# Ledger of designs, part 19: VH-VL binders against Laminin subunit gamma-3 (Lamc3)

Target 1, 177 residues: Laminin subunit gamma-3 (Lamc3), of Mus musculus (Mouse) (q9r0b6r508to684)
Amino acid sequence: HIRSDFRHGAGGWQIRSMGVSKRPLQWSQSGLLLGLRGGEELSAPKKFLGDQRLSYGQPVILTLQVPPGGSPPPIQLRLEGAGLALSLRPSSLPSPQDTRQPRRVQLQFLLQETSEEAESPLPTFHFQRLLSNLTALSIWTSGQGPGHSGQVLLCEVQLTSAWPQRELAPPASWVET
Below, E stands for the ipSAE of ESMFold2; O stands for the ipSAE of OpenDDE; V2 stands for 0.75 times the mean of E and O plus 0.25 times the DockQ between their complexes.

## First folded at step 23 (VH-VL; framework fv_oberotatug)

Design d01 (from b05 with heavy chain T100R; at its last look DockQ between E and O 0.26; V2 from the best seeds 0.00; counts 0 for: pae E 12.5 > 2)
Fold by ESMFold2, look of step 23:
Structure d01 (fold): chain C 177 residues (1-177), chain A 125 residues (1-125), chain B 107 residues (1-107)
Amino acid sequence: as target 1 above (177 residues)
Amino acid sequence: EVQLVESGGGLVKPGGSLRLSCAASGFTFRNYWMSWVRQAPGKGLEWVGRIKSKTDGGTTDYAAPVQGRFTISRDDSKNTLYLQMNSLKTEDTAVYYCTRDYYNILEGYYYFDYWGQGTLVTVSS
Amino acid sequence: DVQMTQSPSSLSASVGDRVTITCRASQSISSYLSWYQQRPGKAPNLLIYKASSLESGVPSRFSGSGSGTDFTLTISTLQPEDFATYYCQQSYETPWTFGQGTKVEIK
C-alpha cells in the first residue's frame, strides 16, 4: 500500500489552484485541514501517481476526523491520466455515527468505472488506460473555507494495491469506521 | 536531530514564581503537541500538562496538582515552549522535562517520543 | 484517574539474565501503554509504544506484551547498559499517568 498519514509533515500534499497563487496547507500530527476555497484541490504527491494499474478495482481510502455535531463535506476524487480526466464519488456508505463526539469517518473510492460521477462512465479499457499513466490524483470539497468552525481533518490517504504476494499492513494503520 | 533544551530552573521560596523555557530544534515545532513532565528527587515521573499545536486548537491541559498555578505557553516564532509556575510549593521541587508528544488520531495512541535533559527546580525556604 | 502499579519496585540481576517487569492498570486501558527507560542521571527515553511495538533504534532484546490491565516488559539477555529504572505510562485517559518505576540493579 501507498500511504500518507501525516506523522512528520504534509506528506507532499499541496493545494493546487488553476490560475491562483498557491497557499500553504495547514497540518498537524492529527491531519490536514480540509479548508479549501473555490477552485482549489488537494493534490497528491508523486508516489500516488504513475502506473497504478495494480490498483484497478481497489479502493483509495480516505480517513477523516469530523468534529462533534459536524459532518463530512461532499468529497470527490479527481483523476487525470493518459489524456483522460474523470471524477469519482465515494463507493461505500458510511455507518451511522454518534454526533456528540469527535469521530473517524472512512470514505472509499473504488478505482473502477462503477464509481464515476458521470451518467455514462468510461469503458473498462479507457479507465485502465487512465491508470497506466496517472498524472494527478486530487481531492475536491465544497463549502469548506479557512477559519470556519467545524473543521474536518484528512487523517490518512491509502492507495490499495492488488500485489499478489503482499503481506498485510499492520492492523493499527488501516482502521475501518 | 531533534533536540529539546530546558532552562530557567533554580532555587525559589515557597509562594514564589519561576518561568521555565524549552528550546526546540530539528523538527517543525509549530506542528507538534508538547508536554512538561516532572520528577521529584528519588521519585517517579509525573505528567504536568500539555499544549496542543495551534492547528489543533492550541489548548492546554493540566494535572490536578498544578491546575490554576501553572501555565503552559508556546512561541512558535522562537521554537520555544514555556512553563510559568506560580504559587510554588515545596511539593513542586523536581527536575522538569520538556517532551515532544506524539498523538495518532487514527488509533488514539499517545506517547512522549523525545525528552530534554531536564532542569531542576528547588522550592525551599 | 487510571493508576499504574509496577512490580517489582526493584530487582537485582546479572548481565545475561532474563528480566521481566509487570505493569497493572486500575482499569482496562486496551493497548494504550508505553514503556520508558531512564538510566541514572539521564532523561527517560521511549522503548515500547502500543504495548508491544518497538521504537526505532531500541535493541530487539526488549519486548512488550499485554492488553487490558496487565502488561509485561521483557529484557531477554540483560546488558550492562540496561541497568536503569523502567516506567510504564498509560495514554487511555488524562491525566497521563506513570507507574512508580522498577529499578534494575547489578546483583
Scores: ipSAE 0.005, ipTM 0.517, lowest interface PAE 12.5, mean pLDDT 80
Fold by OpenDDE, look of step 23:
Structure d01 (fold): chain C 177 residues (1-177), chain A 125 residues (1-125), chain B 107 residues (1-107)
Amino acid sequence: as target 1 above (177 residues)
Amino acid sequence: EVQLVESGGGLVKPGGSLRLSCAASGFTFRNYWMSWVRQAPGKGLEWVGRIKSKTDGGTTDYAAPVQGRFTISRDDSKNTLYLQMNSLKTEDTAVYYCTRDYYNILEGYYYFDYWGQGTLVTVSS
Amino acid sequence: DVQMTQSPSSLSASVGDRVTITCRASQSISSYLSWYQQRPGKAPNLLIYKASSLESGVPSRFSGSGSGTDFTLTISTLQPEDFATYYCQQSYETPWTFGQGTKVEIK
């Protein structure tokens, strides 16, 4: 897998504010501070890009730290490659926080054909083509959400990869010859 | 590349004072908690004290043997950590290391992920 | 204060050997334990944090295990550059305390 744990810095991630207010990327030992007043785009560094076909069907996992009583803001994962772009929504949402302590929650985004940008899922072939040449991976926040009285931090990003199964199984039907 | 470079060590008489500096580079200094750790000749490691980041209050904590005599401070504009040592004792003789500390507020873990080369302080009559 | 006791204080080993160092805390410290390596005349380097997490850049022959009061640092196949003194350190409660060190010497 490919991972950013932000222990030693922003790890090449970049931020673009989509609202009127602009802010620089803020890193701390606890992670990247997510803005809550406006939409933001966090762009993944190069190590997440390129041929990511081994991650097909696997989750991208975002680990967030949310304040007491808080919940993660709405987040989408946007992928771009091979002239295609799509947005993924979390496959599951964490339960509401009921403690007075900050907590870490995980959002999982399955790398599959479903997309919020289209009326119908992207054909498998085209999705595979996108993954084969991933040129952008970004986290998009809406800048609003329930229970956002404190800071929300991005603590970790993990792109999960499967092991090649060439010796164990025939190639998938989407594999080009 | 993360670098920590201590300076200011030397020979001092008991009861004297000395100020150590630690020049930091290769990382966003202001975001990190920093510590001093010392090592007497031929002995083990001993935590001296720490200073938190400004965003986390900038407060300091000290080990009992140096409490009241040593002061840790920082100048974020200069990426420099300081250790003011007063009322020095012979048992303060040691190599003094500055460390970059990792601290996770939620998990509570705390460790020293980078160390300087150290500077020798010798307290002797 | 939490007392950290390492064993042995010193050991002799040969290149290729499996080396095991233990660290015992005077009370439970959960997994708040780090291991450091100090080569002669050099500053310490972080090897393991959170009892078992390998620091970036550290060879995979190093591993840490344990929780509560008993912890272990293992070098699966000792290399020439591994002859050094190793320290455990608890981060459970201040003041932070180190073990007395384990010197790994050439047999």
Scores: ipSAE 0.026, ipTM 0.645, lowest interface PAE 5.0, mean pLDDT 88
ESMFold2 (binder alone), look of step 23: mean pLDDT 94; pTM 0.953

Design d02 (from b05 with light chain T94Y; at its last look DockQ between E and O 0.09; V2 from the best seeds 0.00; counts 0 for: pae E 13.4 > 2, placed apart)
Fold by ESMFold2, look of step 23:
Structure d02 (fold): chain C 177 residues (1-177), chain A 125 residues (1-125), chain B 107 residues (1-107)
Amino acid sequence: as target 1 above (177 residues)
Amino acid sequence: EVQLVESGGGLVKPGGSLRLSCAASGFTFRNYWMSWVRQAPGKGLEWVGRIKSKTDGGTTDYAAPVQGRFTISRDDSKNTLYLQMNSLKTEDTAVYYCTTDYYNILEGYYYFDYWGQGTLVTVSS
Amino acid sequence: DVQMTQSPSSLSASVGDRVTITCRASQSISSYLSWYQQRPGKAPNLLIYKASSLESGVPSRFSGSGSGTDFTLTISTLQPEDFATYYCQQSYEYPWTFGQGTKVEIK
């Protein structure tokens, strides 16, 4: 898996906007604040990009934290690659749950044609072509401003792969495969 | 600038009804949970009830003294919060404030963020 | 419900005095306590949240302390604009509840 858990910072994620200036992300040890302004997206770092064909048919999993008694705003996963652009919808939205504590929820975005927001999906191999040279993976939310429902923390992003990478011993030098 | 402006207060007889409005501006109203807080003349503050955002289910909670008699609603297209008060009693006489019932997810803390200036409701024969 | 008890109910003080107001919760509320100032005829204003954190724009002469059940608001050098009523409020559980208030009057 390719993963960002934000335990030690924003993990290379950045705000992308149509405006002329960028702004810093707000984060805590629990996650990254997603209350994005209109026209802004949260863009993934390089480790999520490039040739990601091993993730075709697999989910991108977002772990979110919502305020007590709250729900996440609408969220889209947006992909660019091989001259193509796609927007994906999640498999389901969690129902509101009235709790005294913040709660974690997961959204899954299956990386295949059936998850596309377009009424007429792209031809069969366009998704795999996009994944062969992924140049952007970004998260868009409709939650603008600081209100209770406009706040959600992104706790983890996981790109699922059919061949998980092997872990190396911490002090060892990297070796060529 | 954030503003909350209450209206609709006045004199009403016991057993009567009254509808309060709270006009909101300067913030994304649809994202906020909203509360009513009241203050009887010469007395302290008392929370009346809350309505969640529609995204969070739009449900309401009420303090025991008003449950079954008061109804909170909202119109996000007009940025307006409402309090329908039925079966009014003299003990409901108070200044009624609308407030944001706010949670800051980064700090993990609740407070009443913004307050209106209040509208007086007097229940008297 | 969590009951909040403030002391004193009123006090008289002079400009420059140090003023201390206490608030006791009927059960532990951790640090889920706010302090509000209300001038006559005006809406309350938030002073302190999370027991000890100063709200933006609030003068540094205000400070809060405490956790669990016992909390204190302190005004280190009282100013003419500080003559008002002060309320504590718990945000540990619904229904939100306030203390009865402490009126700070000019001596």
Scores: ipSAE 0.411, ipTM 0.685, lowest interface PAE 2.0, mean pLDDT 83
Fold by OpenDDE, fold request of step 25:
Structure d02 (fold): chain C 177 residues (1-177), chain A 125 residues (1-125), chain B 107 residues (1-107)
Amino acid sequence: as target 1 above (177 residues)
Amino acid sequence: EVQLVESGGGLVKPGGSLRLSCAASGFTFRNYWMSWVRQAPGKGLEWVGRIKSKTDGGTTDYAAPVQGRFTISRDDSKNTLYLQMNSLKTEDTAVYYCTTDYYNILEGYYYFDYWGQGTLVTVSS
Amino acid sequence: DVQMTQSPSSLSASVGDRVTITCRASQSISSYLSWYQQRPGKAPNLLIYKASSLESGVPSRFSGSGSGTDFTLTISTLQPEDFATYYCQQSYEYPWTFGQGTKVEIK
């Protein structure tokens, strides 16, 4: 697995504001601040990129801290590679809870062909090609979440990787002829 | 730019009713808890009440002096906060402010980060 | 209800002075305390939250300290625009309550 736990810093993550107001990336021991007014793009560092075919069908897990009684804002995971791009929605959403204390929730994004921006799913061949040369992984928020302030802390990002079974041949390189 | 603009203030007799409005802009109103805070002439600040976001249940809390007489509501489609004041008393005379109730997730604390300019309510015979 | 008591109710100071305002809670409120500034004829503005955290855009001459029941707001070097009324506010439990205010006037 590839993981950022943000215990010692932003770990190479970078943020870009999509709104009028720009802000720098804000890191704390609790995580990275997300969900301010306006849309934001949080870009993953290089360790998440490259050949990620072993993560096919596996979840990308975002651990978020949400305000008391709050919910995370709508978040998309964007993948780019081999000239292709996909936007994924969470496969699981946390259940709303009325708590007096902040809580940590997890959003899971399955690395599969379905994309919000496409009329039809990306063919498996192309998705595999994308994963074989992942050039960008980013977390996108609209800044209009249903939470109290719409703000959350990104506490951890985990890209799940399957270990190749010794009996299975390594995946072939995907080259379009 | 965040803006809160109160309106509806004026002169009213004791026992009368008045409804204040707070027009919000520059932020996603529906996501935020909102409060009313009032200030009698030459006096300090007094919290009146709060309404949570719809996502958080939309429940309200009130200060004891206005409990049962005042009602806070919101119309998210209009980005507007309301304060319905019934059975008004002379001691309700004040400038009424609407405020955003902000939760700083980094620090874990609530506070009033944005205030309107207020609207004056005068209760007098 | 948590009662908040400020001291003094008013003070006179000159530009350049160090000003200290205290706020006492009737019970422990941990660090759930904010300070607000209200200039004459204006709405209040947030200065400090969490007892000691400076709100964005607030000059560094403002500082807050304390925990539990006793809190202080300090203006290291009073400026002309600092003549105002200051309020502490607890967010520990409902109902939210304010101190009675401290008016900082020109000497």
Scores: ipSAE 0.368, ipTM 0.777, lowest interface PAE 1.4, mean pLDDT 89
ESMFold2 (binder alone), look of step 23: mean pLDDT 92; pTM 0.930
OpenDDE, look of step 23: ipSAE 0.000; ipTM 0.565
ESMFold2, look of step 24: ipSAE 0.134; ipTM 0.572
ESMFold2 (binder alone), look of step 24: mean pLDDT 92; pTM 0.937
OpenDDE, look of step 24: ipSAE 0.322; ipTM 0.762
ESMFold2, fold request of step 25: ipSAE 0.251, 0.293, 0.179; ipTM 0.658, 0.642, 0.600
ESMFold2 (binder alone), fold request of step 25: mean pLDDT 92, 92, 92; pTM 0.924, 0.921, 0.927
OpenDDE, fold request of step 25: ipSAE 0.000, 0.021; ipTM 0.586, 0.647
ESMFold2, look of step 26: ipSAE 0.000; ipTM 0.482
ESMFold2 (binder alone), look of step 26: mean pLDDT 91; pTM 0.923
OpenDDE, look of step 26: ipSAE 0.030; ipTM 0.674

Design d03 (from b05 with light chain Y92W; at its last look DockQ between E and O 0.03; V2 from the best seeds 0.00; counts 0 for: pae O 12.9 > 2, placed apart)
Fold by ESMFold2, look of step 23:
Structure d03 (fold): chain C 177 residues (1-177), chain A 125 residues (1-125), chain B 107 residues (1-107)
Amino acid sequence: as target 1 above (177 residues)
Amino acid sequence: EVQLVESGGGLVKPGGSLRLSCAASGFTFRNYWMSWVRQAPGKGLEWVGRIKSKTDGGTTDYAAPVQGRFTISRDDSKNTLYLQMNSLKTEDTAVYYCTTDYYNILEGYYYFDYWGQGTLVTVSS
Amino acid sequence: DVQMTQSPSSLSASVGDRVTITCRASQSISSYLSWYQQRPGKAPNLLIYKASSLESGVPSRFSGSGSGTDFTLTISTLQPEDFATYYCQQSWETPWTFGQGTKVEIK
């Protein structure tokens, strides 16, 4: 798995606005602040990019911390690669929880065609093609800050790999380094 | 300029019902969690309940004295918060304020950011 | 539920006095406490958040301290506009609860 946990800093994540980063991220020992302004996205560091075809059909998992009485804002996972761009909606819903304390919530974004926000006239096998040369992985959320639902922290991002499945069986594809 | 304007207060007999409204302007209402806070004449503040934004589930939470009798709702198309009060008791006599719930998890603080002027509800025979 | 107990319920003071108001929680609430000022006939307004942080625009004569169960609001040199009722509010868990209030009156 490829992972950012933010305990000691922003982990190489940057704010992107129109493709460039212009302001510093805010973080704490508990996570990275999701107080994005309009037109901004959180852009992943290089370790999440490149050839990620082994993550096809696997989730990207975001672990969030929400305030008492709070809930996660709407979140999209945006991917760019091989000349393509996609937006994904969460493939799972948060579990019901007591809201009296800060709590952890996981959102999963399944990296396959059934997870796209809208039907697109894209080439056949476009998702795997995009993952063959991933050039951006970004988190977008509603542009409010400080938000009404309080400040939500991004505590961990995990890109799931099929490597455990490949360790039990011969590799199905060439992996480029 | 942020404004919250309550209306619908008045005199009602015990066991009766009232519906309060809070008209919001000057901010993006649909993104805010909203609370009702009440204050009996000459007494302190008491949180009544909260409704989350629709995008955060739209769910409600209530203080014990009003649970099952009061219902908070919102209409984001009209920028309006509502409090439906049923089975009113003399103890419900108060000025009712609409407010916003604000929480900053990084600093660990929570407060009611914007307040209306309040509307008086009197429950008396 | 967390119960908040303020003391005193009221006090009389003169302009220039140092005023101290206390708030006690029925269980530890860490620093999840705020203080409000309510002038007669007006809605409350925030003074202090996270026990000790001063809200923007609030005069520096106001200060807050404490953590756990015991909290204090202090007005170092009372001014004429400070005659009001003061409330603490815990934000550790729902239901959000207030102290019963402390009325500061002119002597």
Scores: ipSAE 0.005, ipTM 0.465, lowest interface PAE 12.4, mean pLDDT 79
Fold by OpenDDE, look of step 23:
Structure d03 (fold): chain C 177 residues (1-177), chain A 125 residues (1-125), chain B 107 residues (1-107)
Amino acid sequence: as target 1 above (177 residues)
Amino acid sequence: EVQLVESGGGLVKPGGSLRLSCAASGFTFRNYWMSWVRQAPGKGLEWVGRIKSKTDGGTTDYAAPVQGRFTISRDDSKNTLYLQMNSLKTEDTAVYYCTTDYYNILEGYYYFDYWGQGTLVTVSS
Amino acid sequence: DVQMTQSPSSLSASVGDRVTITCRASQSISSYLSWYQQRPGKAPNLLIYKASSLESGVPSRFSGSGSGTDFTLTISTLQPEDFATYYCQQSWETPWTFGQGTKVEIK
């Protein structure tokens, strides 16, 4: 697994703000502050990039802290590699919890060629090609979401990776022969 | 008003080199990804390559026909985009346009927002 | 590479006509398609992005539709200034590729 827990810094993450106002990345031990007024792109550091084929079918997990009564803003995960680009929607939504206290929620993005908002899936070979040379992994938010009243923090990002399989099992269907 | 003015085009022999410039004004040049797109006489449009903004890594991508021969660079302090063309071939003859590229971060759409009027490069013996 | 094929390569029309141009991608490109207009001797201009979004300043007689592999540019009522060559362009994957163009000529 590759993880940013933001305990000791921004960990190489960079922010690009869209719209009229630009802001620098704001880090605290609680996480990275997400903007709520405009769209933003958070770019993952190099440790998340490169050959990430072992993460195929695995989730990218974003842990967010939302204020009381708040909900995570709309977030997409953008992948770029091998000349391809793909946006993923969350594959899981956080379960309802007590809205009286700040709470941590997790959004999961399955690294697969299909997403709920995709009109057509990317061919597996192309998706694998993308993952084999991942040049960008970024979190995109519009900054607009339901129930936003306070600060939303990105507390952790985790890229799940599977162990390489040797000859103990037949190759996965996505492995080209 | 966004303005893009290409220059440096001209006649060059095969195997020769030429450097194109694109002077940008009317927008925050350093924030924009930029591309070169060319059009052979009487033909269609062909993407040549792009350069990202410095904040986005400043990396370049090229179309296969020009890979290894062409180099895109930028000087943000001068609001200028460059295209260094080496080992020119007759098939490189075209009007070369510089473009401002729009990349929608949220949705991932990419298109050529503004275009210069182009500069003609003629590769002929 | 994604190949973009426009149809027709050329057409003749009169002022006031409804004009339809199609663009087909060799693979699904979702809605990652733009349309450009190029008047004779001029640089291309963006007309449509995201398959159907009209660029600011572009007349409403222009419209785009489609998704996946098949896309359409429509000029509802052709005007004199619309005689030009039109190009589709996919932004699904690099290298970015254009259709071969459709020349709209005066009948």
Scores: ipSAE 0.000, ipTM 0.568, lowest interface PAE 12.9, mean pLDDT 87
ESMFold2 (binder alone), look of step 23: mean pLDDT 91; pTM 0.931

Design d04 (from b05 with heavy chain T55Y; at its last look DockQ between E and O 0.04; V2 from the best seeds 0.00; counts 0 for: pae E 11.7 > 2, placed apart)
Fold by ESMFold2, look of step 23:
Structure d04 (fold): chain C 177 residues (1-177), chain A 125 residues (1-125), chain B 107 residues (1-107)
Amino acid sequence: as target 1 above (177 residues)
Amino acid sequence: EVQLVESGGGLVKPGGSLRLSCAASGFTFRNYWMSWVRQAPGKGLEWVGRIKSKYDGGTTDYAAPVQGRFTISRDDSKNTLYLQMNSLKTEDTAVYYCTTDYYNILEGYYYFDYWGQGTLVTVSS
Amino acid sequence: DVQMTQSPSSLSASVGDRVTITCRASQSISSYLSWYQQRPGKAPNLLIYKASSLESGVPSRFSGSGSGTDFTLTISTLQPEDFATYYCQQSYETPWTFGQGTKVEIK
């Protein structure tokens, strides 16, 4: 698994606007403040990129902290790779619940054609080709969600892999040119 | 880069109908709330109405002078916003702008960040 | 509905002048106010949001202040491109309403 939990900083995440980072993230030990302007995306650092084919059919999991009386905003996960681009919706939306204390909510984005925001999803071959050289993984939010209020924090991002729970002989991680 | 282009304006008699279109490009249209704002000749700006993204419920809201006469719709497959204007009155004469709406749920601020160049609607006998 | 009243309705000024425009809301709107500039023959552009926050790319000669019912837009050193009409807009509650506008003209 590949994780950002933000306990020690923004973890290399940046705000991207029209493909260019221009302003700093607001960060706390509890997470990143998810207050994006229109047209902005929250882009993932290098560790989420590259060859991620082992994550095909697995979820990307976002853990949010929602303030009292709030709901998570509408969120899409944008992927770019191998000359392809697409957006994913969460596998399901949690039901809003009225609460008087902060709560944590998980959103799952299944990395599979069935999660695509397209009338005609990419064939499996194209989706897996995108994951073979992932060049961007971004979080997009409209900020126009009904009844949202207060601070919503992004507490953790996890890219799930089909790796065995325990590896007997993991491969060497260095690369020769 | 971001472009909003209105069309469909023209001259119409009172009681008539007109449909305006706004072609959008340079952003993911389906994720945005969209508004119509109008400006009568020599006058100030007046908000007409808004349509939310379908992810946020797809609902519409209108200013009182146009309620029941105007209908805002969108076609996300064509990146197009529409304003159907029925039972037109002379006071509906204005330049009509389409806008993208920004709403930050964390800070609670709402404003119109991108604007088209407008299309003139003239209602006269 | 929240009524927005701007003062003055128009003014004449020279390049280099300091210009102040006032906007009053009929009820408290906290800091839920934006300022727009509309140059002749052009669509409006956002200058300031949440009363005092400068939009990206807007020159620092523009500033906003106020909260509650009384708000001010200031242009510290007027430039030739600043001759335009300025509008305030409340975002506290629907219907979204604008002030009637302030036209800044070259003297």
Scores: ipSAE 0.007, ipTM 0.510, lowest interface PAE 11.7, mean pLDDT 79
Fold by OpenDDE, look of step 23:
Structure d04 (fold): chain C 177 residues (1-177), chain A 125 residues (1-125), chain B 107 residues (1-107)
Amino acid sequence: as target 1 above (177 residues)
Amino acid sequence: EVQLVESGGGLVKPGGSLRLSCAASGFTFRNYWMSWVRQAPGKGLEWVGRIKSKYDGGTTDYAAPVQGRFTISRDDSKNTLYLQMNSLKTEDTAVYYCTTDYYNILEGYYYFDYWGQGTLVTVSS
Amino acid sequence: DVQMTQSPSSLSASVGDRVTITCRASQSISSYLSWYQQRPGKAPNLLIYKASSLESGVPSRFSGSGSGTDFTLTISTLQPEDFATYYCQQSYETPWTFGQGTKVEIK
């Protein structure tokens, strides 16, 4: 898998504010500070890009730290490649927690054909083509959400990959020869 | 790549003073807590003290053996950590390492993930 | 202060051996324990944090276990570069304290 744990820096991630107010990317050992006032785009570094077909069907996992009583903001994962772009929503959302302590939650985005950008799922072949030539991976926040009175931090990003199955199973029908 | 380079070590007489520097690069220095850890010749590791980031108050903590004699400071504009050592004793003889201190504010873990090459301080009459 | 005691202080082993080092805390430190490796003439390197989490870049032959007062560092298959001194360190409360070290020597 490919991982950003932000222990030693922003790891090449870039931020673009979509609102009127612009801010630089803020990093600490606790993670990347997510803006709560406006939408933001966090762009993944090159190590997440390229041929990511081994991640097909696997989750992209975002680990967030939320303030006491807080919930993660609405987040989309956007993928771009091979002239295609799509947005994914979390496959599951963490349960609300009523605590005085901050907590870490994980959002999982399954890399599969389902997309909010189209009325119908992207054909598998095209999705595979996108993954084979991933040119952009970005995290999009709306800047709004329940319980956002404190800081929300992105603590980790993990792109999960599977082991090649060439010796164990026949090639998938979408594999071009 | 994280780099920590200590300097300023040398020979000093008991009662003397010495100032060590740690030049940091490859990471956002200002956001890190930093420590000094020393190792007497042929002995184990001993934590000397730490300095927090300015965002966390920039306060310092010291081990009892050096309390009142050593001062840790930092210049974030120069990405440099300092250890001012006064009233040096023979038992202060050691290789002094600067470290990046990783802490988890949620779970409270604290460890030294990067170390410099160290600089030798010899206190001898 | 929390006292950390390692066992043994030294051991002799051969390449390929399974090596186990123990660290005992004078009081419960939960999982607030790290392991460091120091090769001769070099600075220490972090191996394990949070008792069992492997630091990035550290070979998988290293593993840590334990909680409370008793902890273990295991090298499943000793390699030539593993002959070094190993230290445990508690991060339960200041001052941070290290074990006295375990020197792994070549048999």
Scores: ipSAE 0.231, ipTM 0.743, lowest interface PAE 1.9, mean pLDDT 89
ESMFold2 (binder alone), look of step 23: mean pLDDT 92; pTM 0.935

